# Designs tried in a protein design chat: VHH binders against a5wdp0. Part 9

Target 1, 213 residues: a5wdp0
Amino acid sequence: MNKHNKSADALSLYLVTDSALCADKGLIETVLAAIDGGVTLVQLRDKHASDEALYTTACELKEAIAGRVPLVINDKVQIAHKAKLDGAHIGQGDLSVKQARNILGHDAWLGLSINTLAQLQQTHHHHLDLLDYVGLGPVFATATKQDHAEPIGLEGLSTLSKASVLPTVAIGGINHANARQVYQTGCHGIAVVSAICAADDPKQAAELLIAQR

## First folded at step 4 (VHH)

Design p11 (framework vhh_vobarilizumab_d1)
Fold by ESMFold2-Fast, scan of step 4:
Structure p11 (fold): chain B 213 residues (1-213), chain A 122 residues (1-122)
Amino acid sequence: as target 1 above (213 residues)
Amino acid sequence: EVQLVESGGGLVQPGGSLRLSCAASGFTFSSYAMAWYRQAPGKGRELVAGIYSGGSTSYADSVKGRFTISRDNAKNTLYLQMNSLRPEDTAVYYCTAVDYDEYLGRTFEDYWGQGTLVTVSS
């Protein structure tokens, strides 16, 4: 996809995949049904898959989607380049924004996870020309472990969304019960996993989520 | 078989330093958040320091500026550099690996080592 043709509307309903949650219905079948229901961007994510397996899945998913919505990959920018995906979403620390952009090329989608105001300020000062959007979160967390980022909550999300110069997508614990509140913070979109991947009817799940916008 | 094996504990005087190591095997180390917890006799476990798969770190207020957490993904090893040690740092130190999913907002699994004893005393 041409970078100059990118729209923040592509963030409206952002599906992040989970192969285990899609196992009963099939990953490709779940994604296509979700797109039929209103999903606007798909991120292929499989934290434990080998690079070879992930490349194969990326190629299959790209063919099935057939350009209907952008397809990006979680962290694995070299696979995005090799499989000719639309881009990647990266986290803090493992790969620099400049390195990711260099691998993906000028026209690919590139998103970055942001957890704090300090990270957002760093992004504005150093990476504004390199990123297409930021992912803000986690908004909600059910985990009680202290070795992960503190949930930012709805107030934190609202603050970060208003402060962001880049388009924003909210991530972390978003589902049917809280999607309306999340959209009301002023973010451009929401990223969901189990709300669609674990749904009995992924198309209907997507329709209900996007209707909250 | 998942294994976490801590080493580097021992007896040091106040103001001294120790470096703890945690050797991990049986899982994809680079994909997990890692942390150090400690437990003093008669007290509950407390978080000392955490490090995400991406390298971002967090510290308990009691150790900020004195301790440094780091990881070597090529060696499947977690480290804790402990400087300016105090008697209240005396505890068994535990390595833990956590499969936390930020998009789902949940922890799927966690693994714990056997611990290594750190004693700060004259």
Scores: ipSAE 0.071, ipTM 0.435, lowest interface PAE 3.2, mean pLDDT 87

Design p12 (framework vhh_7sr4_2)
Fold by ESMFold2-Fast, scan of step 4:
Structure p12 (fold): chain B 213 residues (1-213), chain A 122 residues (1-122)
Amino acid sequence: as target 1 above (213 residues)
Amino acid sequence: EVKLVESGGGLVQPGGSLRLSCAASGFTFSDYAMGWYRQTPGKQRDLVADIYSGGSTKYGDSVKGRFTISRDNTKNTVYLQMNSLKPEDTAVYYCTAVDYDEYLGRVYEDYWGQGTQVTVSS
């Protein structure tokens, strides 16, 4: 898809993969079942994989999805380009939004993680023409230690979603118990990991999540 | 086997400086958030400083402007430069390694070193 054909509806139920959580059922099998259940966009994410392993997985996953939904990759924009994925999602850090757009080209999806109002304001001033959406989070902490988890919470999510000029997807600790409350904050969509990747039935899990919208 | 080995603790006079080091092994260091926490007897552990995999830092309110956390991914080591030390800084200092996913707000793995004593006294 290109930028003129992109819809915020693609953010409605956003799956972020986790290879460890999908190991027992298979990553590709989990993703395809989730898409059958209503997942609207997939982000390939494997924090610990080598670039070579990520490239192989990206190519296999792209082939399996067969254009049914957009497939983006976490951070590795060069792999997105090489594997001809639909785009990438990047965090705050070394790779600039401008550099990512230059590598991906005009038509690819490009998302950016936002944790604070200051980061959102900087995005509005410098990157509006370069990004397709922002990811807001983490909404909820799943951390065992409070010292590492700085969740924005439902109130923070509501504030950031309403302030954003770009389409928003909420991420971090979202599951069946809280999905309805997250959708009610005014974000365009929710991004989930364990709610689908760790589910006994990923298709049913996706169906139950999108029904909360 | 995951190992975190702290060094650089000791006795120092008020106003002095110390540099703590934590040598890490058994995991992909660059993927982990590294931190320093401290504990005095009978109290909970308090944040001193965190440095995330992306390089951003966070400091406890009592140490801002005096302490600096840094990491060297080529040496698998995290450092804490402690300046203008006060008697109140006396504590056991713990190195931490967390597979903390800033994006997801999720802790996958969480490791703590054995601790190193810092004593600030005349």
Scores: ipSAE 0.121, ipTM 0.485, lowest interface PAE 3.7, mean pLDDT 88

Design p13 (framework vhh_7ubx_2)
Fold by ESMFold2-Fast, scan of step 4:
Structure p13 (fold): chain B 213 residues (1-213), chain A 122 residues (1-122)
Amino acid sequence: as target 1 above (213 residues)
Amino acid sequence: QVQLVESGGGLVQPGGSLRLSCAASGFTFSDYAMTWVRQAPGKGPEWIATIYSGGSTMRDDSTKGRFTISRDNAKNTLYLQMTSLKPEDTALYYCTAVDYDEYLGRVYEDYRGPGTQVTVSS
């Protein structure tokens, strides 16, 4: 058997959820409107939810999306497997890429966050056949000096995207004001949170973002 | 119980060196980005450096030539190596454990230690 028919086009407009930002409009309602506007992949992310609450939300969101776009989960590969989601996205943490692939199986989407060239090179040497894409970032930092993050910037993103043999999605601080410049670096797609989740009209927000590609 | 305990401060002459340590317990140290911040009496906090869970660093331009941040995840310890110390480096130095949200590009301070005093004087 062949793996799922996976296209890098699925990374074009990648929505990462934030339940607090979606509270007024509803998470499911926000996601469906965003998909109607052109979102191509959804990652369920809720840093404050219990595993039980996250599982319930995953099942509800999967049913509502009804296979229109892939649905993956942030970090919780065991929930992805239990809820029969399309996959997971993991960070540079305790869960190894090999362990995640073993839990998810061969056909599921699996993405990994990459922040440095060294991490990308390690991925090429050890995990190339286990991953479907890499998330590159954070691209942009906050405006507050005390809240410094390690941003890779547009130049860093361009360098990492060109060096990657896997499809790339740019992550971190991406919004309407900078999306065009991010797409112009040559990444396959962009991942956004507040640009859609905090928007008054999530469908229009998605339409405006994908139009920058 | 979550605990961060700084040590290694003290009185040092201008041009001297100190190594500060921050011992962490009660949380998964390797999952957190860690920062060093200093505060002089009557002034606001000043960020010095961050080391991310993967080991990469970001440093303030004014001190990066003299100060080096590092971590030892096996020992749950954060370090700041300070060289060529100046009187204006006199401050309370504290470490913080930060949750970095890579999608938002924002750092959230979860925990901070009580600090260790560094005094640079002849």
Scores: ipSAE 0.078, ipTM 0.459, lowest interface PAE 3.4, mean pLDDT 86

Design p14 (framework vhh_7mjh_2)
Fold by ESMFold2-Fast, scan of step 4:
Structure p14 (fold): chain B 213 residues (1-213), chain A 122 residues (1-122)
Amino acid sequence: as target 1 above (213 residues)
Amino acid sequence: EVQLVESGGGLVQPGGSLRLSCAASGFTFSDYAMSWVRQAPGKGLEWIGRIYSGGSTSYNPSLKSLVTISRDNSKNTLYLQMNSLRAEDTATYYCARVDYDEYLGRVYEDYWGQGTTVTVSS
């Protein structure tokens, strides 16, 4: 995809990869089937991979996608730069938005995870010209509340999406059962993992998800 | 670099007790929940329990009466106290760091130690 003509439509159906969930069908095969089904952006995410393995996977996945949709990487902005990916998505933490933009250059996609209104307001004041979108979440959680960010829920997502100057993609526990309700909040897109990566038919899974928009 | 190193395993007679330790480094230990998981020879992983950053605990109901999980944040160390050990407690014992996956909407073990072996035999 053309880095100079970024559209919020690229966020419509955002696939975040999980290598273990894709192991039986193959990561590349799963991603290509999902793109055939309507996935509009892919984030390579593998928390367990070494940087070397992640670089190799990034290069292979970039070649296979062949520019059909943007390919970004989770957190590893140096790998995005080295592998010439379309960009990166970063969380709250050690790497600053300014540092990420400096490494990626002016034309790359850069997204940031936002969990609270305070974080969104800070982003508007300091990073508005540096980011292409924000990821809002987690929307849903199946885990105990003690050791994770409080789920923002559908009402929280609606509030943050309306408050955001930047395009928004909803993240966290999104699947076939809740995707329609998430789209109805007014976010520009949804980010999914297991709904596609664990599906028997990733192409059909993508088709069913995007149809709910 | 995140590192978890278990210690304290060995040979114990039935009815004995043993305390396992897990030394954590490379992250702010006090900010994370921690799990103990075991694997008996030729069997799958069995989750023992979890201790949250605040000190509260959650246990596998099948093991709750046999084990106690504790932590010392000043020493970056996680503990598993085991009492009334039986032959079926023979296993490799792993400590693991617990994180929250915002995309999946669930907690998961993201870093694992190398394991320490406990053998319960007469």
Scores: ipSAE 0.130, ipTM 0.557, lowest interface PAE 2.8, mean pLDDT 88

Design p15 (framework vhh_sonelokimab_d1)
Fold by ESMFold2-Fast, scan of step 4:
Structure p15 (fold): chain B 213 residues (1-213), chain A 123 residues (1-123)
Amino acid sequence: as target 1 above (213 residues)
Amino acid sequence: DVQLVESGGGLVQPGGSLRLSCAASGFTFSDYAVGWFRQAPGKEREFIGAIYGSGGSTYYAVSEKGRFTISRDNSKNTLYLQMNSLRPEDTAVYYCTAVDYDEYLGRVYEDYWGQGTLVTVSS
């Protein structure tokens, strides 16, 4: 029975930040409004920011959130450690799961993006004791035939969610119009970006999304 | 300005091997999914394979699995295609591509293409 003392309920409504989409309302203000609306976990993500800028933003977000929900960072496990965040979410091959866990320590959240059944099976065989959840996606995409990641769709999400031994959060193109269908696949939660970050009222957007579960 | 420059093409005999390189500049290479396509005269562009993120997972077209290997070196901003057991039907212009793909949004932000490098497999 090797489970972390982390609740899968924290995955129910997962916000991934986008600094550009939050610029007009303010990143911190958007995140706090979203938490007031029912967001249960926040991932700080800004692919184009420097490590110094990310560290500063991470510290500011951590202080503002004040422990209300977990705060994790995209990919930058060293910043999670330095800023004393709650954890990190990593992609396939960007940093090994074992290296990430070693840097973060036992108690930190660690999530991994999964796109295929083969990746999920590898995770079960090699990383089961090291991860707290897996992110399944992208669920939806309007990308061309030349897009390098194929969307998994609702059927693919349902298959992967049911096959996963770890808690699952669905990622990619999720918004108010499709959130109920996504929750109905059996995933533990949904991860959203523009549905909250680009909303006129992030608190109301979060309330409408969590109401679909 | 974003640039992708392919090199390593040339004439090779059937059964031979060849390694293509793609040098990237003008963007943060490690943030992009990068891959290879080819186009034979009078044919549509055909996907060969891609590698995601900084040393991320690889994805290959089913028809090419086992003969071709894709890799990247982010310290050199370079993508590679190792081609083994080459056949006359592998004759094509090989193109390097870079895609700014956001998996959380399920969309491509930008795609970029190189000018191509010609591979001719003939005796």
Scores: ipSAE 0.013, ipTM 0.366, lowest interface PAE 8.2, mean pLDDT 84

Design p16 (framework vhh_7z1x_3)
Fold by ESMFold2-Fast, scan of step 4:
Structure p16 (fold): chain B 213 residues (1-213), chain A 123 residues (1-123)
Amino acid sequence: as target 1 above (213 residues)
Amino acid sequence: QVQLVETGGGLVQPGGSLRLSCTASGFTFSDYAMNWVRQAPGKGLEWLSGIYGSGGSTSYADSVKGRFTISRDNAKNTLYLQMNSLQPDDTAVYFCTAVDYDEYLGRVYEDYWGQGTQVTVSS
């Protein structure tokens, strides 16, 4: 795909992988079943994998997916380029949006995580022509005694989605119990991890999630 | 590689004060939320206080609210707990923790714990 042909519909059900959660069923098996169930975009993510291992996994996933849905990578834009993936998703931090776009080229998918209105406003001012979508979150946080991540909540998500001129995907703590409410905020899609990766039946899990749209 | 070292514990009389410090190494300190947790003799872990990576947001357990103050100095990779109006039931091993919250999982991805420092409140 080229940039002019990208559709926000690709964000509808966005799977972010976690190798440990997929270990029992296999990562590739989980991803393919999820695509069969309605997943529209896949982000390869493994925080602790070496770059070499991540490159190998990226190539294997690309071959298995065979162009059925876009495959992007978390943060590692040089691996996206080397493995000829469809793009990358990056967070706030050292690698700039401009640097990522320069590495990926004009036609690749490029997404950016946004947590605050100020970050969204900076994105509109400096990066609007460089990004294909923004990820908004975390929407939800687990109720742990050690968890101090500031969730934006459903109201925050609604506010940011309405303010965004880029397509939006909601990220963070999204599962079968809350997916409908998340879709109802007006975001273009939802990004899920454990709701599919930890499911006994990833295909059915994906079907149930996309049905909430 | 990751190391958290608590200092500042000791024996203090009821009504006294102590300041605990936790020095971090082996990771980018400002990227982690930090917490203080204690374990009294024969009891489970009790979360006391937390602070975001930037230092802008703090929270406290009801048992210590108004008596304890959490703070951090990101330039020094150090977390602090100022403990005032200490009571005998504050006797515990105090741990600092570093937390990497995973925005995609909506949960803590990994955490690191110090070895603990003993606080004894007794005459």
Scores: ipSAE 0.031, ipTM 0.402, lowest interface PAE 4.0, mean pLDDT 87

Design p17 (framework vhh_vobarilizumab_d1)
Fold by ESMFold2-Fast, scan of step 4:
Structure p17 (fold): chain B 213 residues (1-213), chain A 124 residues (1-124)
Amino acid sequence: as target 1 above (213 residues)
Amino acid sequence: EVQLVESGGGLVQPGGSLRLSCAASGFTFSDYAMAWYRQAPGKGRELVAGIYSGGSTSYADSVKGRFTISRDNAKNTLYLQMNSLRPEDTAVYYCTAVTDYDEYLGRVTYEDYWGQGTLVTVSS
């Protein structure tokens, strides 16, 4: 009912939550400060939480956000439906785009992570009418010794973003040092985690990130 | 019971080659990203190479061009082909199954399973 007027502008500064990184300041407090600073969409993400705990957190975040920005959930489409969230973001995996759309209904936000041109082409052929945006990444690997994935890089992001007929959000390793370069590739928005969740001042962190657009 | 069992380590001369294997059991191997780590005496563990379920690979700069990671999903086995070995490659080599690569952080955030390791000594 409520989300007929989806805008790509909602992707401009996309916050993905991490409960551990928000522990010192509180998750809800961090999210509200980030929205005050210019965050345009929030994705609740906690891969280690139980479905019951995620449902509780989803309801609490929805209440606190009070419709100021869309609130979606990572992967857990049934929780999005049950908690009456604004939608979900899904990765490559067992839950199909068609199944997710069927559970969420026509009006909900639905995003999909894309890592390759082949995945993007498959999305165009089979799912173009079911998705509201695609997340492109990982753009950057961190400089840590724990990295396993080959990042798509700025050139790869530019190529995929130009090829996409859906709005694009850049995902993976995005922070204050690289946000301007990411925005300059022509993507509609950036998705960040630690740049806001681990910041001493989440409101200021959001203001500084959106200013790079 | 989940198990990762490394083998193939040993003594080798500088410039030599070794092939490490990691036999996996107790989980659906084909669904997991796998990696090789190493730990030299007096140092922390460092990532050597990774391979995703789809076959994409990554390497530490110190081994790129010399080492090749591969997997055989039919045999539930991970491999590391090590060529042009150097004394600096001396370490205990561990395999691990990775369940959580965080695409938003651009890094691995959690390794679920570790093997006991296999010793590689490169000595002149």
Scores: ipSAE 0.053, ipTM 0.460, lowest interface PAE 4.2, mean pLDDT 85

Design p18 (framework vhh_vobarilizumab_d1)
Fold by ESMFold2-Fast, scan of step 4:
Structure p18 (fold): chain B 213 residues (1-213), chain A 124 residues (1-124)
Amino acid sequence: as target 1 above (213 residues)
Amino acid sequence: EVQLVESGGGLVQPGGSLRLSCAASGFTFSDYAMAWYRQAPGKGRELVAGIYSGGSTSYADSVKGRFTISRDNAKNTLYLQMNSLRPEDTAVYYCAAEVDYDEYLGRVYSEDYWGQGTLVTVSS
């Protein structure tokens, strides 16, 4: 299967996990409820987990999701391959896009985080045929520190979305209060964490988010 | 526990070179912006060079063209290649792991980590 067989609709409501935010309800239970509510793709992300723990969680999530939506992993391409996940999402300065594609194979999902127009242009010139989508962000910040990474904002998101040849998903600080404005920039989808993982009712949270599209 | 351990400091003649290393443990190195700071006697700490988690770099004007910052995420190690050293480069050099913006959470991690420092002396 080629890239055109992977629908951009799968990016519509993209859930990125956070184990701490899901602790009370359980990670798997939260993910399944979110899928019932309209989540279209899941990224397993746990900054604090060992590779062994991530592998175990990846296998458990894959079994529970049972092919209902794609399951990808943050950064850990080797775990995606070993656990037979649907793909991976990588950042700038990580394992090269070419190496990631070689490990995952032709059919797997592969996404890349983009923060600037220069990074997007480099991606178009060198990696266009290797990636399925780009993640654009961070859009918003709940807290910022001077001289560290700055959010791109709605204007920056709009500019990058219009410039992108690849399908786009917006990430960073997206919640119920701003999801409509984010969708209105022309991105194909939104990626959320706390809006679903910290919600009292993850299914309802997902329903309310996708309704803003 | 989190540790940053600097090495590679020492005495060098003006015009010489040194390479500093910072070995990181106890946190996910690839998620952090890393930086080298220095403090000369009687002065405050100043930023020398920074490298973001995504690989982009920044340099103080005083070292631009002479120093190169780099990282090896597989080895959890930060480097500073110092060329054409001058007496005014004499300082204790500190490795810092600085919070980077967590793009998915929409927030900055609030904890910075510091090493104990390594002395660089440039003298005839």
Scores: ipSAE 0.023, ipTM 0.392, lowest interface PAE 4.9, mean pLDDT 85

Design p2 (framework vhh_vobarilizumab_d1)
Fold by ESMFold2-Fast, scan of step 4:
Structure p2 (fold): chain B 213 residues (1-213), chain A 122 residues (1-122)
Amino acid sequence: as target 1 above (213 residues)
Amino acid sequence: EVQLVESGGGLVQPGGSLRLSCAASGFTFSDYAMAWYRQAPGKGRELVAGIYRGGSTSYADSVKGRFTISRDNAKNTLYLQMNSLRPEDTAVYYCTAVDYDEYLGRVYEDYWGQGTLVTVSS
């Protein structure tokens, strides 16, 4: 179900799923444990799943969450609409913000990834009334020297968060060791993947992360 | 099946120009960051230029102002315009497609072409 009244508090601890990292414990089990630990919003993300498999997973996950927190999907706005999810999160290379809003309807959550000040300024000029939040990142360096994206860093995150009219959630390389510093930049929340999905105890991992806020 | 096929390499005199192309197939080209790497004899591969999904570009200091990377998502093709070529630009040039995950801050998959030789000499 789409959310009609949205709060920036829903961004406080944002879980982005990774199916491979959740395979051993189970995706649904990991998500429910994370919500028990304090996760406030879930984004279903599976880059390699077919649309049919992703739709099935979306329906199962929606049923299991049972409205406890918003459930959005990465990129696949048509699946968000078909599965009656709470919304979607899209990137710069995906369908346009206007097309996404038209598919999702007026009341659904819609987020957009922002990597640069120029992208944020474009968003302010053209999409301010269409988006509910922006995701800022990647904040921290990738584990490989071969990365083709420069991390924005804590200073870049602080600059973008202060410049944003929309609520902000920080993404990219965030874990227990750096979460406090990220929250201190003034963003409304943090988005994590491996910090919860790869944790031995996802509930405890979520508790430790939200405690840094 | 993922394929990257480079073309446009050859012999050129110092100060000359070449345009490299990379034809991509077997994946959704617009979802990948693309880059050109090169490898000179006896050296490791080095990044020359990168272009992200949204069109933002990056360049090695040694080629900045001389080389221009671009992409045509409608044609699934990556380009490298090389101007003011120098003998030290002599290398095999490789096209790569990178599945960069901004949420994890890591590269999941990278695909490489077989390379195209660029020789800059008189």
Scores: ipSAE 0.019, ipTM 0.320, lowest interface PAE 5.0, mean pLDDT 86

Design p20 (framework vhh_vobarilizumab_d1)
Fold by ESMFold2-Fast, scan of step 4:
Structure p20 (fold): chain B 213 residues (1-213), chain A 122 residues (1-122)
Amino acid sequence: as target 1 above (213 residues)
Amino acid sequence: EVQLVESGGGLVQPGGSLRLSCAASGFTFSDYAMAWYRQAPGKGRELVAGIYSGGSTSYADSVKGRFTISRDNAKNTLYLQMNSLRPEDTAVYYCARVDYDEYLGTVYFDYWGQGTLVTVSS
């Protein structure tokens, strides 16, 4: 059975959207400029949108991207299925990896956020054949962190990337100033939000980020 | 839809106490950090106190030791107990939802209530 024909190169420069940060230039315009600049995969993420609004945006983005790069959605696996997106990225939350794969089918991209070595080991033991990649993070600390997931840092990222048998993408606080150091840990790619969505020139921002690889 | 509705404001004399409440709806309240902000006439918003999902709290120096932030996850309600009130505490008090964004590596304030007026005056 052909379980996954997906290239880890698709993780090289992973854009996670934020509609508020893209408002000045437009979400679709920002995404297309970023793809022109070298973005290799797009995750639609909008924490505040209704499911109906998110479905509409997913369909519009899919049409605009026109198969140039994979388009996945944050958490909302049912929307990925309904809108016929390329897949989804899920966290350590309510929806299990097995349930997500059952909804998406064998050919869809499915990623999982990993924060600890224990979570990675659980993934290797139970979910290896169900996932296409893991997202490792958050890499960088926040000043107001208290009971949130602990940032793993560059050393933690290096350790998890080397331990992973699945392709890895680094997530959390990544921008042009730290991208080279992140790539140097051995991860397959980086996931960015504000580095592109808040940039004056999203195409140039993407070009500068992928050049650090 | 996310809604935050503050209540409990009013006129109180210096040295008095008030308890503010914020009724939250439209999201899983227990998953989010929450904060109280205030805005005095003619000034910008000032962070007063924050509380995270696990119960950890933080306070502005101006209110530390006088104000206590708390939450009741079963009732989807945020509280601010204000003691030893001073005229300079006069402000509209706002409830805000705080989220940690793992992709950004930061906290941000994404929803705000309508505010409740607290006037400290003799």
Scores: ipSAE 0.022, ipTM 0.355, lowest interface PAE 4.4, mean pLDDT 86

